# VH-VL binders against p14386: the designs that were tried, part 7

Target 1, 262 residues: p14386
Amino acid sequence: ASTQAQKALETFERFLASLDLESYQQKYRPIKTVEQDLPRELNPLPDLYEHYWKALEDNPSFLGFEEFFDHWWEKRLRPLDEFIRKYFWGCSYAFVRLGLEARLYRTAVSIWTQFHFCYRWNASCELPLEAAPELDAQGIDALIHTSGSSTGIQIKKETYRSEAKSENRFLRKQRGTALIEIPYTLQTPEELEEKAKRARVNGETYRLWAKVAHHLDRLENGFVIFRESYVKSIELFLQKNAPTLSGLIRWDRVAQEALTAP
Short names: E, the ipSAE of ESMFold2; O, the ipSAE of OpenDDE; V2, 0.75 times the mean of E and O plus 0.25 times the DockQ between their complexes.

## First folded at step 8 (VH-VL; framework fv_masavibart)

Design p13 (at its last look DockQ between E and O 0.61; V2 from the best seeds 0.00; counts 0 for: pae E 8.3 > 2)
Fold by ESMFold2, look of step 8:
Structure p13 (fold): chain C 262 residues (1-262), chain A 120 residues (1-120), chain B 110 residues (1-110)
Amino acid sequence: as target 1 above (262 residues)
Amino acid sequence: QVQLVESGGGVVQPGRSLRLSCAASGFTFSSYAMYWVRQAPGKGLEWVAVISYDGSNKYYADSVKGRFTISRDNSKNTLYLQMNSLRTEDTAVYYCARDLWGSEYYFDYWGQGTLVTVSS
Amino acid sequence: QSALTQPASVSGSPGQSITISCTGTSSDVGGYNYVSWYQQHPGKAPKLMIYEVSDRPSGVSNRFSGSKSGNTASLTISGLQSEDEADYYCSSYTSSSTDVFGGGTKLTVL
C-alpha cells in the first residue's frame, strides 16, 4: 500500500523529471551577472520551501521554475526596485531580471537536490527528519533525530571548494551535536574511475566518489537523485555512530563508513 | 577570503638547504590538495610538487625529485617545501597554490610567492 | 623550456577580440580535455581564468572563453580592456601524469 511519504517522493520525482534541464543549462549557463549577496528581503529560501517542501501534504503539486520565479518576483516589487536602483543603476529591467532568474535557477536546483534526499529519507527511513529554511540559513540542509540527540546533514557536492566558517560557529554553539557531510556528485562511476586512473594524488579520492556515485541514480532528463540504498546506508551509519559523533564529520569518512561498507 | 602566504625564501649557496612555508587561511585547508609552482626571474611557470589533502600522496617534477620534499601540517594550516642540495637552477619565486576542488590539475588560488636565490 | 607553444606576444585595441594559441601534442592538449589558462599581471601571482578547456571559475568575465581543436587550445578575450594587459599561460595534463605550462604570451592593449 502506498503511503503519504511514498506518494510525495513519486510526485516530486515526476516534477524533477519534467524539467527541461538541457534548455535551462543553455539559457542560464552563460549568465552570471548578479553576484551580490541578496538582502534578506530577496532571500528565495522561504519561497522554495513553501512551494517544494510539501512532505505532509496528501498528493502535493509543484510549480514549474518559471511560475515559481514569477511568484517570487511579484511578491517583492518594492525590494527589487530598491536593489536594482542601488546596484544596477542604468541597466535595463530585462537585464537584471534575467540575471536574477539565472541565479535563482541555480539556487533552486541545489535546493531540489537536497529535497530529494529528504523526500527519499521520509519514504525509506524510520528516523525523523526536519527541514526548514531557518536550518538551511545555518548551513544545515536537514536535521535527523536519533534517540536523545539530533544530527545535522549538509549535501557536499564533489566540486565544493571549502566549508564556510559558519558551520564551525554552529558546531561550537551546538555542543554534543554533529554535522555530517552527505557526498553528492553529478559524475557517473565510470567517469570518476577514469579520473582516478589519470590522477597523481587524488586517485583514492576519485575512487571513493565513484563508490558514492553507485548509490545515486539519474532520472530520464539526467537529474541526479538519491537511491533508497543511499538513505538507508546513512540511517544505519547514524544508528551505529550518533552517540559518538561530534563536530563536522567529513564526506570521506561518511562515504567510507556508510557507502562502501558491506 | 582565501589567503596563502609564503615565507622562508632567501639567498643560499649551492648545495645548501632551505625550508619554505605557506600559511593558509579562509578555507578548510585539510580538504585540498596543495601545490608548489616556481617561476625563474623573467621566465615562465614550472610545476614543482603536489601533496594530497591528507598528506598520504606526494608527486614531484623530475627536476626536483630526490632533492625536494613537500609536506603539510593540517593542524597548523601550513604547507611546506624542504629544498635540499640546491642548485643555481632552482633560483625562482616559489608560489604555493590550491588545487581547484575536484580537479587536481588546476590552481584556483595562489600566494604572492617567496624568492629563493641560489648564488655562487 | 616550455612543452606547450604559445606566441611570445599579441596585441589589440580596446573593444577588439584577440586569441592566444597554445599548441601541444596528442600526449597533452590533443589527448585530454584538461587544459587551463592563467593570467599574470606584472609582479603579481597568476589567476585561473579557464579550466577544462572552456569552463570559467566564479568571478571570471564571460569575455574570456576557451576552446581547442586537435592539438591546439585557444583563449579568446572579447571586448578587450586595459586591465587585460598581462602575461597569459596555458597548462595541460600530460600522459606522464604531470602538468606542463606554455611559455607565456604577453598581451599588450594598445
Scores: ipSAE 0.013, ipTM 0.539, lowest interface PAE 8.3, mean pLDDT 84
Fold by OpenDDE, look of step 8:
Structure p13 (fold): chain C 262 residues (1-262), chain A 120 residues (1-120), chain B 110 residues (1-110)
Amino acid sequence: as target 1 above (262 residues)
Amino acid sequence: QVQLVESGGGVVQPGRSLRLSCAASGFTFSSYAMYWVRQAPGKGLEWVAVISYDGSNKYYADSVKGRFTISRDNSKNTLYLQMNSLRTEDTAVYYCARDLWGSEYYFDYWGQGTLVTVSS
Amino acid sequence: QSALTQPASVSGSPGQSITISCTGTSSDVGGYNYVSWYQQHPGKAPKLMIYEVSDRPSGVSNRFSGSKSGNTASLTISGLQSEDEADYYCSSYTSSSTDVFGGGTKLTVL
């Protein structure tokens, strides 16, 4: 593992640990004002990568969310004005701002989780990982390169929702490639095991999630991060199977085949 | 939009059999556990049966165990309830319901129901 | 298993707040946080209004809120509107790995 990568991980984890998640949850949880898709000009992903994906830097620094949002907002006054006029005519400026702030926070949390996986990967694994805003636009969180092939990864939070999602753009554009779902849960192994005991038909599913949860850690503030064992398990899985992988590899298969007991 | 439409209800004599169907649309049917819940006239709701997303697991209320069979055809987006050895106490409106996010405790969408009357 | 206890009926005027109680035992409402509330208009399908005691599904008005104390769960409807007139049912997971429903409450908007 690169000393630089380890330092980046540690610094990023310190940043994550510094977040007052409880306060943010209290503030933003009830706010669902802006739920529509944002226009390209207001997409926060490029900014998030700029400020929080610093894998190549020796001494990375990370902005607090408030500062990040302020910067994002100030750089986009014109498109924001157009957006507000178009979709929120008659609403107060403060109301819409708060709505966007809440939306961006939720986006940031998701991206930070994704980035943690990537930082952990770089620190612990040998296979090269690529992350870029352009990949996100294709519907993947990162690419992992193996001998002769690249595998897409997508962090998938615990959801039993199977909304008819259109075929992943990445898989549509690159036929023959593999996309693996990386399962992620906020629940503890104990909580999931208890749910499994009470389940009528989904007990095995909860047990699989419990297995996943064993490869996750919680920071003091409650932020859930990936353990080294998680990424090493995935790496081993890819080293063994990457040449034969094609299409969508679902989280449950990953949990069963890749994530072994710690 | 999510839709569940029950069918197959009617009047039958005790001891007879009836098969209910529930046609699902507006969501990925194969990803959700599905339930039957019934309501006797003038009474409350009673849980009847549940089936996992892939049909591999089933669970029944004690009142119908051994007599009713829940099944599904994911290729047809259809849930079924085979009711055998029907009794007068089985008289009810039968609802098809979708599981909320794999909770097994909550039903986020319900059909309009189909009435089953068991009478001599 | 005995049904959860709900009042047969409640009434309120437009704009008022009303509360519907759902009383169980330590084996159901009091033992778990798996309480849900359903709204049913005459001749219509039930609609999930509250789950996990106090959580609202997407699309449900914030006028609906849920709470629990001891063996009693409560549904509160604030800013009562005419469209809120319906039957309301509570439900809970039980220690026997089954679900139990309340008898239902008819809400009348005066």
Scores: ipSAE 0.338, ipTM 0.708, lowest interface PAE 1.8, mean pLDDT 92
ESMFold2 (binder alone), look of step 8: mean pLDDT 92; pTM 0.922

## First folded at step 10 (VH-VL; framework fv_masavibart)

Design q1 (at its last look DockQ between E and O 0.66; V2 from the best seeds 0.00; counts 0 for: pae E 6.8 > 2)
Fold by OpenDDE, look of step 10:
Structure q1 (fold): chain C 262 residues (1-262), chain A 120 residues (1-120), chain B 110 residues (1-110)
Amino acid sequence: as target 1 above (262 residues)
Amino acid sequence: QVQLVESGGGVVQPGRSLRLSCAASGFTFSYYAMYWVRQAPGKGLEWVAVISYDGSNKYYADSVKGRFTISRDNSKNTLYLQMNSLRTEDTAVYYCARDLWGSEYYFDYWGQGTLVTVSS
Amino acid sequence: QSALTQPASVSGSPGQSITISCTGTSSDVGGYNYVSWYQQHPGKAPKLMIYEVSDRPSGVSNRFSGSKSGNTASLTISGLQSEDEADYYCSSYTSSSTDVFGGGTKLTVL
């Protein structure tokens, strides 16, 4: 691992640790005003990559969310006006802004989690990782290169809000490639084991999540991040299996085959 | 869009058998545990059976245990309920429901239901 | 298992706030935070409105909120609208590893 990659990881973790998640949760959790799909010109992903994916920088700095949002907003006044007129005619400016702010925050948290995986990977693993907004648009969070192939990864969060997703664009476009689901959970191993005890049919599933949780850390503010053991386990899995992987590799397989031991 | 469509309901005599089907679409069927829930006329809801995402585990309400069998064909995105030795008290609208991300406590999507009437 | 206790009916005028109660025991509502609420219009499929006592699924209006105190869970609907007229059912996990439902409440918008 390069010194640069390690520094980037440390700096990013400091950023994550600085977030007042409780305040954000209180502010944004009840706000579900803007749930429709955002038009392309309002997609925050490019901006999120610009401000938070700095793998090649020697001394990366990361904006606070409020500042990020302000920048995003100010750059898109025209498309925002159109969006508001179309979906929120008659609503106050403040109301819509707050709705979008909440939406973007949820998106940012998801992306920050993704980026942490990538920063951790760069710091701890040997296989090259590629991340870009264009890849994200294809439904993959990153691309990991092996000697003979490239494997897409997607962070799979254990949430009650599992959205039915259509077929992954990445897999549609690149036949013969693999997409692996990287499981992520906010629950502790102990919580998951308790749920497993109460489960009727999903006991083993909760136990698998518990295994996943053992490869995660919780910052003081509650932000959950990936341990080095996590990415190294995935790397080993890919080194062993990548040439034979094709299609969607579900999180449960990943958890069972890659994350069985700390 | 998530859709669940039940079929197979009808009028049967006590002691007879009936097989219900639930066709699922709009989501990855094989990722979710599925449920049968029934509602007797004018009464509340009662869960009947649950099956794991891969069909490896099943659990039944005591009221139907030994008589009903839940199964699924993930290749066809279809959930089944084989009902044997039907009783008058089994008369109900039968719903298929999707488990909310493996919670086993909540059902995030329901079908419109199919009516099963058991009468002599 | 005995059903959770709900009022048979509640009513309110448009714009008002109404609350539906769901009373159980320490073995269900009072023992766990696994309470959910379902809305059902006549001839339609039930719809999940609240889970984990107070969480809303995506697409559910923020006019719907849930809470719990002791053995009683509550669904509050603010800014009552005509489309809210429906049957509402509560549900809870039980200590016997089963689910129990309420008897349902018919909400009428006057």
Scores: ipSAE 0.277, ipTM 0.702, lowest interface PAE 2.0, mean pLDDT 91
Fold by ESMFold2, look of step 10:
Structure q1 (fold): chain C 262 residues (1-262), chain A 120 residues (1-120), chain B 110 residues (1-110)
Amino acid sequence: as target 1 above (262 residues)
Amino acid sequence: QVQLVESGGGVVQPGRSLRLSCAASGFTFSYYAMYWVRQAPGKGLEWVAVISYDGSNKYYADSVKGRFTISRDNSKNTLYLQMNSLRTEDTAVYYCARDLWGSEYYFDYWGQGTLVTVSS
Amino acid sequence: QSALTQPASVSGSPGQSITISCTGTSSDVGGYNYVSWYQQHPGKAPKLMIYEVSDRPSGVSNRFSGSKSGNTASLTISGLQSEDEADYYCSSYTSSSTDVFGGGTKLTVL
């Protein structure tokens, strides 16, 4: 809860608020041309952490998306040429560049969302939080350290997701660890309450998501962020339960036990 | 890869019972609401029943209410339809379908179907 | 159970554009944006092509588009190809918290 952490959060929120989300959505929404798995040399996560996860800096600044993409692209001319030759033989460089730009934008929005949780956590909570691209490779968005244990977190978005047959890699690598799902939705409480009224079987689920949404906020440009009440509720949940947590703690338990307070 | 495989169809007389199964793989079954939808031979689609992700809520079309029971076993990734008091108008191919996450109104993956014929 | 009205059949030649209509009421298609379209080839399961009136799932060709005007939803297939020959069903949420399907349209590619 340091002054540095509070300033970092405020600066990051100003960056998020500065994004012209409507223009980006209009530009990139129709572009779904690069769907291949990216090789490790093209992985944008190390660059996203470098430019946007600056928790230890006194007065951090954050790159605009276009400049970020230019830097990412220019650092990887050889691997990009190899990727284009392999999957886009005969296509123009401009076609593939725009496709990668659209794809990296979607990844950046997802990562900025999880970083906001982490910045808010550092500004409001006492338990230490660790975020790094190496943790992402294990299938977690951050690690929160409690007395005698550590708990992984993963942002659980209200969208379609596939899960492999096996358990999360983080849970497999360390016996007795816990991973909690942090529920996140772009829907407003009002939209979710209306869906609940019209639902046949999902009514209770939509009402639970509506309670989650009350702990989220919108910047003026529409970017959805985590309120202080969100992270403090999760911290209290961990302080009460961490000694007994193990395995995957599903979003609905987290929402019920941490986020449904009046 | 998402897969849904129905089984348990067959020929039965009116008034008898059948139990259909739908084996799911390639996704976390316990996160999704699931549907049964049927299609009479040469006819269009008709939804039959839906069950919430944890099985706590169920809803039925009026044509089958009181006779059919939808259920699921999340430990076995399996959806079921118990069909009692079958009538000739229940003759159809029965599909299981996955609810598009967060929608409740769209069916993004369907099984191949299993034929139920009710004939005296 | 009420049904949405679709033409029984439509036909077109390769390369043409065709449109399939789906007419309901203000209590379903006209009142809500919960309209979807399904493609079904003979002997196969239906496939979701369009949801929420005009949105396309990942992996569905951009030759398929959806729209709505008043109580009528439309599926448009541009650049018609042989593999598009199938039955097409629309579906909509209703004010009674039920789903209703159209009767289906058989598309023949000549």
Scores: ipSAE 0.071, ipTM 0.612, lowest interface PAE 6.8, mean pLDDT 85
ESMFold2 (binder alone), look of step 10: mean pLDDT 92; pTM 0.923

Design q2 (at its last look DockQ between E and O 0.67; V2 from the best seeds 0.00; counts 0 for: pae E 13.8 > 2)
Fold by OpenDDE, look of step 10:
Structure q2 (fold): chain C 262 residues (1-262), chain A 120 residues (1-120), chain B 110 residues (1-110)
Amino acid sequence: as target 1 above (262 residues)
Amino acid sequence: QVQLVESGGGVVQPGRSLRLSCAASGFTFSSYYMYWVRQAPGKGLEWVAVISYDGSNKYYADSVKGRFTISRDNSKNTLYLQMNSLRTEDTAVYYCARDLWGSEYYFDYWGQGTLVTVSS
Amino acid sequence: QSALTQPASVSGSPGQSITISCTGTSSDVGGYNYVSWYQQHPGKAPKLMIYEVSDRPSGVSNRFSGSKSGNTASLTISGLQSEDEADYYCSSYTSSSTDVFGGGTKLTVL
């Protein structure tokens, strides 16, 4: 791992640690005003990458969320006006703004989690990782390159059901490629083990999530991040299996085959 | 809109059998664990049985174990409860309920229920 | 298994805040954070209002909130509206790996 990658990770983790998650939760959790899909012009992903994906910079700095949001807002006054007229006619400006702010915060938290995985990967792994807004548009969070192939990754939040999803755009465009789900949970191993004990039919699922949770850390402010062991385990899994992987590799397989031990 | 509609309830004598059905709509049925929950007249709620999304795992309350069978047909979006060897204490409104994200203890949607009366 | 204890009935005027209590033991409400609340209108299906003591499912009004202290869980309904008139049931996981439910509370909006 390069010195640059390690520094980027450390700086990013400091940023994550500086977030007042409790205040944000209190402020934004009850706000669900803007639930509809955002138009292309209001997609925050490009801006999030601009401000928070700085893998190639020697001394990266990261904006606070408020400042980020202000910048995002000010650059998009026209499309915002159209959006408001279309969906929120008659509503106050402040009301809609707060709704969008809450929406973008939730998006930002998700993307920061994704970026942490990527920063950790760059710092700890040898396989090249590629991240870009264009990849996200295809439904993947990053691309990991192996000898002769590329594997897409997607951070998968905790779920206990089998969801029927449409075919992933990435998989549609690149036949023969694989997309692996990277499981992520906010629960502690202990919590998950207790749930497993309580469970009637879903115990094994909770145990798998407990395995995942052993590869995660919690910052003082509550932000959950990926351990080095996590990305190393995934790298090993890819080094061993990438040539034979095709299609969607579900989180449970990843958890079982890659994250079996801390 | 999520909908669950129970049917098959009625009056039966002790020792007889009855089959309940629950028709599901408005969601991907095969993605959810499903439950039967019952409520005796004037009494509280009691969970009866749970079935996993693909039917591979089932669990029953002790009070009905060995007598009741939960099943599902995902192609028909239908949940079933086969009730054998019915007892008077099985008298209740039977609800079909959807599990909240695999929690196994929270039910985010319920049907209107179907009444089963077991009497001599 | 004994049901959780709820008041038989509560009442309030529109705009007021009311609280429904659900009292159990250290083996259920007091021992775990697996408390849920259900609303049921006459002749209608039950509706999940609160889970995990205080979490709201999507689509549930923020006028509904849950809390717990000791062996007692509470459902608070703020800004009471006529449509809130219904029966309310609490539920909790128990140490015996079963569920226990309250007897229900009838809420009347005056």
Scores: ipSAE 0.370, ipTM 0.728, lowest interface PAE 1.4, mean pLDDT 92
Fold by ESMFold2, look of step 10:
Structure q2 (fold): chain C 262 residues (1-262), chain A 120 residues (1-120), chain B 110 residues (1-110)
Amino acid sequence: as target 1 above (262 residues)
Amino acid sequence: QVQLVESGGGVVQPGRSLRLSCAASGFTFSSYYMYWVRQAPGKGLEWVAVISYDGSNKYYADSVKGRFTISRDNSKNTLYLQMNSLRTEDTAVYYCARDLWGSEYYFDYWGQGTLVTVSS
Amino acid sequence: QSALTQPASVSGSPGQSITISCTGTSSDVGGYNYVSWYQQHPGKAPKLMIYEVSDRPSGVSNRFSGSKSGNTASLTISGLQSEDEADYYCSSYTSSSTDVFGGGTKLTVL
């Protein structure tokens, strides 16, 4: 349990707790005006890592979202001008800026959730974790190293959809590696258990999500975070299974084998 | 855009069978739970059957259990309802409906329906 | 046979607000937050307007809002427009059977 890692986690959790989620929901949730694919020059991922993934700093500080967005915008005035002229002919500056702001906010929330797992991992676990924007571009939120092998992780928000049988880009590039899905849900265990009681076809799935939810927690403002029990359960799962893991390890197997066993 | 098109309705005598089809397009059909919902003339809506995305789980309203079979063919993006031992009470417009993702209780897209009339 | 009671008809003038009620029991509307509302124009398929008591799907005007109190759910349409003239159905989860629908309410815009 490194003092540096514990301080980084505590500081990041204070940052997350400082977010006025209700105000952001009111401002951004209805705004979906920027739906075009962003060119590489407008990709916010390097900036999100620069400002929010500070695992090796002794006393990290984290920008508020508005300041982060201003910095991202100001670094990209030329490519933004080109993007706006191409896709938003005749629109006001305020209209386009707010649309990009809303889109980047949604990306930031996803990345902040992913980073919380990684900060908690560093504070509680022994196996080394590596996170970088280059890995994220390959569909890998972090890489966890065991003796003789490495396992990729993807933080996966609650879903009931089935995915096509296509290979992940990381798996295509890395023979003999595994990618595990790390599930999380915004629903409480009580909400999920109630849905399970009345479900016609999804009952077992709701019960499994309820088990996942027991390893999650909420900050005062409602931001969902990972408990220490979550990351330690995943670490034990990897220590036990990593030599035999290959390919995509679905969230439901991870939940069943790591998050529901005593 | 999302489109659901039902077919196979018609006039039949009690005790006979019909097979309804629903052709889906504009979305990843194999990722969604699908429903049949019916509406008797001048009456309200009644759900009939639901099928999971891979067809492994099926559930029916009590009024049709043992007589109707829901199925799907994901390679053809098609949902089916096999209706056996039809009764006059089965007279309705039958709609194909898509589950709002993960809800089981809300139908976000509907077809235009196909009329089944059961009479002598 | 509907377990949910809706008025047979309601009417209003353009620009007004109207409310359609949907009354159930503690075993459905009162006991759960799984209420939805569907709009159906003549000869057309139903359209989901409200789910989870008060949530709107993408593409539904914010003039439509939902709420509930006790065993009664309500759909409110503000700024009434001629295109709102349709049949409206509520639906709720029930603990003792499959989902139930209300009998429908015909909205007339005068």
Scores: ipSAE 0.000, ipTM 0.430, lowest interface PAE 13.8, mean pLDDT 84
ESMFold2 (binder alone), look of step 10: mean pLDDT 91; pTM 0.911

